# VH-VL binders against Flagellar assembly factor FliW (fliW): the designs that were tried, part 9

Target 1, 154 residues: Flagellar assembly factor FliW (fliW), of Carboxydothermus hydrogenoformans (q3adg3)
Amino acid sequence: MFILRLFSPAFGEIEADESQIFSFPEGLPGFSHLKKFLLIRHRDNSPFFFLIAIDEPEIYFILIEPSRLLADYHVELSCEQQGLLHLSEETPVLSLNIVRIPPEAKEMIINLKAPVVFNLQEKIARQIILDADYPVRYPIPLSKVKEKADAGTK

## First folded at step 23 (VH-VL)

Design n4 (from a5 with heavy chain L107S)
Fold by ESMFold2, fold request of step 25:
Structure n4 (fold): chain C 154 residues (1-154), chain A 124 residues (1-124), chain B 107 residues (1-107)
Amino acid sequence: as target 1 above (154 residues)
Amino acid sequence: QVQLVQPGAEVKKPGTSVKLSCKASGGTFSDYAIHWVRQAPGQGLEWIGEIIPIYGTANYAQKFQGRATLTVDKSTSTAYMELSSLRSEDTAVYYCAREDMHWGSKSTYGMDVWGQGTLLTVSS
Amino acid sequence: DIVMTQSPDSLAMSLGERVTLNCKASQSVDRYLSWYQQKPGQSPKLLIYDASNRATGVPDRFSGSGSATDFTLTISSVQAEDVADYHCQQYYRYPWTFGQGTKLEIK
C-alpha cells in the first residue's frame, strides 16, 4: 500500500492511496499523454466525483454517476471495448459521465454519449463512445441531484 | 495558436450546391465541436449547425435541415459544409468556428477560434 | 427557438466612459450565454462565456453579468479599439441563437 501525496491548485494537498489510482492507457481525448488519474468522490453521499490528472493535477474533470438519476440510461460495451478494459462477467465496474457545471448555473450538462468506464479490480479506465444514440449535451437540473442526496441521508 | 483557414470567396448559381472548407492549421478538430455560422450582408449571425467528430454527431438548425451537410476529414484536419439548392438569400459570409468539448478544469467554453469566413455569392 | 434581443441597436460613446450593453432572452437560458466582439471586416471574437467568464486575452475592462433572461456586457472605460459590433448568443437549447447585435462607436 502506498500513500500518494499530490498538490492540486483546486484541491490543495491531497493524500490518497493506490486503490484510488487508475491507469488510462489512451488517456482522455485531448490528453493522450496523461495516463494516470486519481478518482475521488466529492463527499460520502454525493453522486459527483473528481478525476484528477496525477502528472498535471491542475487538470481535472467532474464526473457523475447517472444510475441514480437516469433509470433508462444503459451502458453497453462492445466485445472489443470489454477486452480493452479487461472485463469479464464478474469484474466490478463503475461507469461515470463527464459533466459541465457553469458557475451559479441551475442545470448541469452531462455527456451521455461517452461514459468513463472503470475496471475496479485492475484499476484500468477508458472513455467509451457508445453506439446508442445518446446525446452529448444532456441537461439536468442540479436540484434533482440535491434532492437525491438529501433523500439518501434521511 | 490554432488557425482555421477558409477560402476567401466562392460564386455559385441558384439551384447548385457548394462545399465550403475549413482547415485547422497548428492543431486538430478531433476533440472539438465545429460550428458553422453565416452572416448575410448587413445582417446578424445565424447558426447553421455543429459536428462533433469524435462522437460522430451533428446537429442542424431546422431551417438548414436537409440542405446542409457537415463532415470532417480527420486525416487532413479539414471540416466541410455542403449547402444544396442554393438561392440568392444564401449569399453571406460563412464562418467555421471551434468549441472545446473536453469539459476539463482548464477548458474554455464557447466558440473560441473562428475562421476568417468565406464570402459565398449566389447569383445568376 | 429562443429569441435573443439586444439593446440598444447602436450607441456612440466618448473615450473613457462606461458602456453597458443589454441582452434579453425570450425564455430562461440559465447561465449559458456568451458575448462576441466583431470588429469591422473581421470574424467574431469570444469575449465572455457562461455569462461572466472572460475568455483568454480579453482585457479586464470587459465584464459580463446576468442569468436566466437578462444579461449585460459592461466595458468599464471604453477605448478606441473597442469600436465593434457586439453579439450575445445562447447555447442552452438548440438551435443556438444570436442577438441582432449592438454597434458601438466612439463619438
Scores: ipSAE 0.804, ipTM 0.899, lowest interface PAE 0.8, mean pLDDT 90
Fold by OpenDDE, last read:
Structure n4 (fold): chain C 154 residues (1-154), chain A 124 residues (1-124), chain B 107 residues (1-107)
Amino acid sequence: as target 1 above (154 residues)
Amino acid sequence: QVQLVQPGAEVKKPGTSVKLSCKASGGTFSDYAIHWVRQAPGQGLEWIGEIIPIYGTANYAQKFQGRATLTVDKSTSTAYMELSSLRSEDTAVYYCAREDMHWGSKSTYGMDVWGQGTLLTVSS
Amino acid sequence: DIVMTQSPDSLAMSLGERVTLNCKASQSVDRYLSWYQQKPGQSPKLLIYDASNRATGVPDRFSGSGSATDFTLTISSVQAEDVADYHCQQYYRYPWTFGQGTKLEIK
């Protein structure tokens, strides 16, 4: 089993397995040169994730599972977008949204317009701009985060 | 160094339209939002709206809804604001400013780079 | 709209004095508040974002504090080059709104 050992200034020493490493063939906006990221859950059963650039561990993003907040938020990908991510009906997929959380904030701002979609089978991911008219900035109290996943998160 | 360059001044008559430009240089363009803010003489700052090129979205203050139009030309890294039905009250310095849309650990939030502003004078 | 109110409208301070500028929001903006410095004849410059984060290149004599509705920009020891208008701005909800500004002068 491949083990990644990485030091991030924000997180210290991180040990992760291969299942947590994702390829971003196109990188992320503003970081096109960063092709490999580590995805770690904040804590057990937490809806929050950290996406850490492996080549520049000082670069990381905070992501959230929207199903823990918004029941009516659905990520619908076009055929082209599905193709880019090599998605099929049987492909396990994780969709997360980048959030802004200032220090000591009680509310977060979620980007609902452009989720990060992960192909959990092939370990590739991409930030997808949805066609749906979702807001780029959606403010919501942190207290609205559900402790349990909605039944549809299977 | 990242810069936003704006024309120095525009003079228009009431009822006409103006299209102001904001050219970015020294960095990436599409991954930043461009905000437009104006300042009337001796007054505070007023937010007009924003355009986020990577998402193709624009947001406007209600006061300017239908009268201001924000656009971008990604090929030239230039943002535009068109303001129609000009009034004397529209006389102000109009600034463009960028906001980091990466939302990463190294992001600076708020408007971190400003143009020098364009003085728009609306007079008969 | 969230109304931002700054106080005082203007103040004159002596060199080396501690300066305190206030910004109040009509409703909570949590930590989504920025401060800008605008020197005479210049464009605004970002000083503080997220209520207390100092922007790059900003001297350490500048500090921001506060949350929800009450915010403060502090200059620990005011310098001659600090003569400017200072603007607070919320970016919590649309439309983004600025305070009316505070004019800082040196005696």
Scores: ipSAE 0.916, ipTM 0.951, lowest interface PAE 0.5, mean pLDDT 95
Fold by OpenDDE, fold request of step 25:
Structure n4 (fold): chain C 154 residues (1-154), chain A 124 residues (1-124), chain B 107 residues (1-107)
Amino acid sequence: as target 1 above (154 residues)
Amino acid sequence: QVQLVQPGAEVKKPGTSVKLSCKASGGTFSDYAIHWVRQAPGQGLEWIGEIIPIYGTANYAQKFQGRATLTVDKSTSTAYMELSSLRSEDTAVYYCAREDMHWGSKSTYGMDVWGQGTLLTVSS
Amino acid sequence: DIVMTQSPDSLAMSLGERVTLNCKASQSVDRYLSWYQQKPGQSPKLLIYDASNRATGVPDRFSGSGSATDFTLTISSVQAEDVADYHCQQYYRYPWTFGQGTKLEIK
């Protein structure tokens, strides 16, 4: 098995499985040159993830499973978007949302308009701008995060 | 170096409309929100609204809803604010300002780059 | 709307003195608070974001603190170039709102 060893100033030395590496063919907005990211769950059963740029490990994003917050939030992709991610009916998919959490904050701001969608089979991902009218900034207390995963995750 | 360039001044009569421009240079455009903030003479700052080109969304302060319209031209990296039904109270310096919408570890939040402002004078 | 109230409205300090500017929110804005410096005849400049993070290029003498409803901008040793209006702004909920500003002068 391939093990990725990465040093991030924020996280220190990170060891990860290659299964945690995702290709972003178009990068992320503002980071088009970054094509490979490491996805790490914050801790066991945590709804939070870190998306770390492999080529610039000082760059990372905080992601969250929306199902741990909003039961009625659904990511619907167009056929074109599905195609870009090589999705089929059988493709395992993970959808996460980027969040802002200032230091010592009690509340986070979640971007519901543009989730990051992961094809877990082909290990490709993309931030998708949803057609649905979801807010770009959705403030919510951290205390509202559910400890148990809701049905529909993945 | 990222810059937001605004015209120096506009003079309008009450009841008319004005369309102010804000041209971005020195960086990417669509992945930043453009905020519009005005400042009346000797007064504080007042948030008008924002447009987030990458998401195609705009938000307005209720005070300006229906009267302010925010748009962008991505091809020219230019943001616009149109304000209709102008009144003397609209006399102010109008700023555009950029906000990082990447939300990454290296992001600076808040309005980190400002235009020089456009002085709008509304008088009969 | 969340009302931001700054205090004092104005103050004059001697060079080298510690300056404390206050900003109060009518309701909690958590840590979603920024400070701007606006020198005479200039556009505002971001000083602090997320209540306590210094923006790039901001001198160490500037610091932000606070949470929820009470925030403070501190200048540990005020300099002549610090003469400006200072604005706090919440970006927790729409509409974004600014304080009325504090004018800082040097004696």
Scores: ipSAE 0.915, ipTM 0.951, lowest interface PAE 0.5, mean pLDDT 95
Fold by ESMFold2, fold request of step 25:
Structure n4 (fold): chain C 154 residues (1-154), chain A 124 residues (1-124), chain B 107 residues (1-107)
Amino acid sequence: as target 1 above (154 residues)
Amino acid sequence: QVQLVQPGAEVKKPGTSVKLSCKASGGTFSDYAIHWVRQAPGQGLEWIGEIIPIYGTANYAQKFQGRATLTVDKSTSTAYMELSSLRSEDTAVYYCAREDMHWGSKSTYGMDVWGQGTLLTVSS
Amino acid sequence: DIVMTQSPDSLAMSLGERVTLNCKASQSVDRYLSWYQQKPGQSPKLLIYDASNRATGVPDRFSGSGSATDFTLTISSVQAEDVADYHCQQYYRYPWTFGQGTKLEIK
């Protein structure tokens, strides 16, 4: 059994298995050197996730699964993007969007233009810039989410 | 640290255009929003617009739509703002400023790095 | 456009006094508000973002509070180098807008 243990200032000591680790071949914008991230769901059935850099665990992102909130939001990847993610018709895929949530805010801001797409089979992921004209700064009430998420608050 | 370098001054006649530059020293623009903000003498700050090169988007205050054009040359890490049909009320200091668009745990939100500004004087 | 109104327009304070600057938005901006310091002859410098978060390198004496339409910037013990114009700015909805500024002077 391969169990990863790391310390994050925001989360304390984290114990996770290898299946939660994703390779980011090009990292994330501004973090091209960070090639491995740990993906953790906030709680059972929560739409929120944390994406934590394994080599620099003080660096993390809050992600949301938009399909539960935005029925008309569709992630359509080009053939080139599908190839970069090693996707075929049956490949299980997860698409999440980076959010920002100011302390005590009533609305969060979602980057709908650039989802993070995960190949769940090969454990690779990339942030993809969509061709569709989605906003970079999309505000949404936290009350619409039905479950308030906060980084590191439990 | 990163500095945003702007020319000190420009003098123009009404009805002409100006193209102001903003060069990143010790850094890059590609994954940042670049804002342009002006300040007329003795007055407050006025947002002109932003460009976000990684997403290929630009947004302008309605007052400047059609007159201002924001561009970025990624190879030289230089942002540009072109303002056309100049009037005397366009006399102001024009700042460029950078906003972190990474939205990670260590991100500062807001315009955290500013150029020293270019004084544009428009007079006949 | 969301109008940001600051009060007072100017004030003069003695060294070591507590200073409170106010910023009011014409409609809710939630927590999407920042404060900038602009010393004479200089460009603006970010002090506070997201209403209450201190930017890197900003002294502990600066703090921000408020939400929705009413915000304050507090300087707990004003110092000579704090002579500046102070601007609030909303980034809740386009276009981004600034308040007219508050000029702080030392008596």
Scores: ipSAE 0.790, ipTM 0.889, lowest interface PAE 0.8, mean pLDDT 90

Design n4 (from a5 with heavy chain L107S)
Fold by ESMFold2, look of step 23:
Structure n4 (fold): chain C 154 residues (1-154), chain A 124 residues (1-124), chain B 107 residues (1-107)
Amino acid sequence: as target 1 above (154 residues)
Amino acid sequence: QVQLVQPGAEVKKPGTSVKLSCKASGGTFSDYAIHWVRQAPGQGLEWIGEIIPIYGTANYAQKFQGRATLTVDKSTSTAYMELSSLRSEDTAVYYCAREDMHWGSKSTYGMDVWGQGTLLTVSS
Amino acid sequence: DIVMTQSPDSLAMSLGERVTLNCKASQSVDRYLSWYQQKPGQSPKLLIYDASNRATGVPDRFSGSGSATDFTLTISSVQAEDVADYHCQQYYRYPWTFGQGTKLEIK
């Protein structure tokens, strides 16, 4: 079911499934006016996702699932944060972190302080600032990301 | 058009403290890193530290750890750097600078907006 | 700390000439390297980030290249308004550090 077709300078033509569209009630910091994003996994076995603004598709973020790379990283939401995401005990949740990757870099920098948390049932999402003392600028080698992706396929 | 406004000059005696201000005009600090960089007369640039108000974090160069304190008053969009136990070697121009922390596809990375600097003179 | 060393310390060029400024890091900084222009009496201005990306409003005559420990800022055809100190800066590991600068003048 392809409900949306959009063009992004970085991705070309994209056909979106309704299940890939998330509402961001507060947008993202600096982009409070962008309320809807398309979440695309890079490839079936890739730990990378793209989060693309539907109304301004030249605006996108690169996300990574940290649990596949950082076993000790835990996203603990406060009661208020759980309420803002409409979470209950059985609500399926996905937590991803924004990264930056300079051209031709060997390491990327991941923001562990502020994951983007997705309510997979209601299709709402929000960037959450964790109480735990995680770094905002955490470097990891891209080779470690490839190594984990390859291991995950085996 | 965003401007970072700093006082032009401050004069202090050795052994005292100073609190330097940096006010955002035509913009905000809410989702930016604020960096402090100094330049002694005839010398290069020296990074002091950063504060990222939205995350409540601060990082300091080891040389300034325990002596410099970075804060932000969100209600006035003003960043502050307090430097204690001043010495004559602290005489320098102190800049504040803003770094975009959005990390989106269109973000410029680096300190892209700078204040004009405050000349701090530490002398008898 | 990662020491950034620039060369030359100073140079004078004729208008329209190609200028190459070098920056060497004491250890790899990957691609996490920026260049700043500081005109006399002014605050620094960001020129290049992530080794090769031009900041908004920076003329096309400025370009950056390099990785790991060796970086270059090139001005393809120097103009009178390019008289300034140029600083490289790494933001790979804390503390962030700047090179000592290269002074560019027109002869």
Scores: ipSAE 0.787, ipTM 0.891, lowest interface PAE 0.9, mean pLDDT 90
Fold by ESMFold2, fold request of step 25:
Structure n4 (fold): chain C 154 residues (1-154), chain A 124 residues (1-124), chain B 107 residues (1-107)
Amino acid sequence: as target 1 above (154 residues)
Amino acid sequence: QVQLVQPGAEVKKPGTSVKLSCKASGGTFSDYAIHWVRQAPGQGLEWIGEIIPIYGTANYAQKFQGRATLTVDKSTSTAYMELSSLRSEDTAVYYCAREDMHWGSKSTYGMDVWGQGTLLTVSS
Amino acid sequence: DIVMTQSPDSLAMSLGERVTLNCKASQSVDRYLSWYQQKPGQSPKLLIYDASNRATGVPDRFSGSGSATDFTLTISSVQAEDVADYHCQQYYRYPWTFGQGTKLEIK
């Protein structure tokens, strides 16, 4: 049984349960007032996700799971950052990165410097600025994403 | 509503340096890239560089590498551009501009807020 | 450096006419292109970003199109207030570069 019905101009009516809802104690930069977000995978076998603000669902972000595309990208959190996310060694974690994709673009730009890190047990998340020197504007062809996905087209 | 406030004019002698300021009023720079662009009299726009304060990253056009230095004072929401070894061809209006770095559904990309510019005159 | 070349250098139009301004990049810039309006004595104002998206407060008579190397700014019905220099700018690869501009005048 669904516990949340949400209307978004971009997505229409969405039905979701509490396992898809994450608390952002400090919101996102520029959106500190938005404390709860719905995380939805774009499609089966897609590395893309949407992060939709529950209180203002016209606001959303496109996220990508970089581990499927960038084998050498590693998210290493400081002790302080681990504490802010309530992490221990056994805590399941998901790390996603915000992307921008202009309409009809052939390349997307990934912010590798600041992943959004999700504590999957406590359902809290935070955007973290990594200590490692990763680029803020990392271009990657969308064809690389399509080559890694199964052959599924409309 | 944010405004970028710059001094109207600066006059400098060749061989000296200048430090131009750009203060955010009614807002902040923390989640924005700050760009510096100049326009010599009767000429087009020339990008000098950018600084992204939240990440501590700066990028410069090669022409200005080693001569221009971009900084931000987060406590005063003020960006600075220092240009050294001034010469007459550095005479121009110097603009600061900000770019949204949030990359959300409501984000505008590109330099969407500009300062009014500072006219730098380099003359003996 | 990616060179942005605009055409024409200047253009004189009657009120209400359709205006087409062109911008060509020396190599592909994908969709990472913006257009700026600069009235005499003023700072630039963002009109279009990501090739086709209007910035906030920009009248709907302004539209952008194109990809890769060839881009167009269209003003569907030019108004007296549209007298300005128009610049395209790529933000695909560093350094970011502007076209030389097109001067729009009313006859």
Scores: ipSAE 0.740, ipTM 0.872, lowest interface PAE 0.8, mean pLDDT 90
Fold by ESMFold2, last read:
Structure n4 (fold): chain C 154 residues (1-154), chain A 124 residues (1-124), chain B 107 residues (1-107)
Amino acid sequence: as target 1 above (154 residues)
Amino acid sequence: QVQLVQPGAEVKKPGTSVKLSCKASGGTFSDYAIHWVRQAPGQGLEWIGEIIPIYGTANYAQKFQGRATLTVDKSTSTAYMELSSLRSEDTAVYYCAREDMHWGSKSTYGMDVWGQGTLLTVSS
Amino acid sequence: DIVMTQSPDSLAMSLGERVTLNCKASQSVDRYLSWYQQKPGQSPKLLIYDASNRATGVPDRFSGSGSATDFTLTISSVQAEDVADYHCQQYYRYPWTFGQGTKLEIK
């Protein structure tokens, strides 16, 4: 276990340990050269995460955990996809989706077609394109996230 | 810097089909949305549809559903729009445009690269 | 379909004047609105996205504002090269739709 120190224009100085670092063997679309990312939860019990490129920390993505908002959303991986992620039935997995949130917007847009799937044991991750007919541009009110957060703190 | 190259003009007879091309130079389409927009002479812009090749999805305006077909040849970085059952009302300039779908901290959103347009004339 | 209505249909301005172009949506489009400039005989060029963000290479004299149903494009000091049609476009719900355009001319 070691401590990584990283400066990001958006986040300032970050200290993180090896458990937060993930290898992306194929990077992300448009960023195939970025192989290592730092995953940070926005805050306790927030469904939001930030995925920050270690080699170019001005590049980051906003991710959301969809299970808190979308009960019917299911990530089903093919056998090939499970193999690429080194998954077995006991492997802990995290699935997050990239979102965009324009300044002052009341709704965010979620890419439900292509979750980012993390092998929490081996610390590898990939963006996976699902066979299921999920939308690439799924709008959802930010107020839905706030309502769940407020209820969870009571 | 990417450029979208379209042929300058096409002439077709009513009742036929046309397949318009849009080739990316200095870039690729695979992880972008490719939009098709037309403009009849002296009129405004009309969105026809989009295709996002990496996800294998396409969306069409209802007016063009069943008439327009969007495809991409990833090996040549060329997008195509086929429009069937042509009418004189289809006479317009047809643009292709690219939208960044990466949604990262540095992404620009919107149709930020446009082709020069192809003038399609449908006349008997 | 979400109807985008621009006003005025056309205007003629003196060089250096401040220009305000309006765009109204038939229902809320949140912040999912862009502005395009189309010079005579040319393809459209993205000016503003997400209501207020300038696209790369767009001069600072162009700014966008608004949310929900009411949006404006402002040119702080109009120049001769700004003679064009200006289109707003929503990308909140399919199908994407454009306003009818506003033609800007110099007197």
Scores: ipSAE 0.801, ipTM 0.895, lowest interface PAE 0.8, mean pLDDT 90
Fold by OpenDDE, last read:
Structure n4 (fold): chain C 154 residues (1-154), chain A 124 residues (1-124), chain B 107 residues (1-107)
Amino acid sequence: as target 1 above (154 residues)
Amino acid sequence: QVQLVQPGAEVKKPGTSVKLSCKASGGTFSDYAIHWVRQAPGQGLEWIGEIIPIYGTANYAQKFQGRATLTVDKSTSTAYMELSSLRSEDTAVYYCAREDMHWGSKSTYGMDVWGQGTLLTVSS
Amino acid sequence: DIVMTQSPDSLAMSLGERVTLNCKASQSVDRYLSWYQQKPGQSPKLLIYDASNRATGVPDRFSGSGSATDFTLTISSVQAEDVADYHCQQYYRYPWTFGQGTKLEIK
């Protein structure tokens, strides 16, 4: 079993499985040169994730499962977008949203307009700009995070 | 190295419209929000709106809704603000400023780069 | 709209003194608060974001604190080059709003 070991200034020494590594063919906006990221859950059962750039571990993003907050938020991808992610009806998919959480903040701001969608089978991911009229900045108290996930729909 | 360049001044008559430009250089463009902020003589700052090119979205203060229009030309890394139905109260310095929309660990939030501003004078 | 109120409107300080500027929000903006410095005839410059983070190149004598509705910008030892207007701004909810500004002068 392949184990990735890297050092991140924010997280220290990290050991992860290859199953946690995702390819971003086009990188992320502003980071087109970064093609490989490590996805780690903040803690067990936490809705929060860290997306860490493998080639530059000082660069990371905070992501959240929207199903833990918003029951009516649905990520619908176009056929073209599905193609870019090699998605089929049977493909296991994870959709997460980038959040801003300032130090000592009690509220977060979620980007609902552009989720990061993960193909869990092929280990590829992409930030997708949704056609739906979702806000780029959605403020919400951290206290509203649900302990249990709601069922999401594609 | 990153800078926003604005024209120095515009003079307009009441009832007309003006289109102000803001050209970005020294970095990427679409992945930043461009904010427009004005400052009347001797007054504080007033937020007009923002445009986020990468998401194709713009947000306006209600005061300017329907009268201000924000656009971008990605090919020239230039943002525009058109303000119609000008009145004397619109006399102010108009700034454009960028905000990092990456939301990563290395991001600086707030408006980290400002243009030099364009003085708009509206008078008969 | 969230109204931002700064205090005082103006102050004059001696070189080396500690300066405290206040910014109050009409409702909680959590930590989504920035401070800007605007020198005479210049564009605003970002000093503090997220209530307490110094922007790149900002001297250590500048510090931000506060949460929810009450925020403070502190200059530990004011310098001649600190003469400027200082603006606070919330970016928690639309529309983004600024305080009316505080004018800092040196005696």
Scores: ipSAE 0.916, ipTM 0.951, lowest interface PAE 0.5, mean pLDDT 95

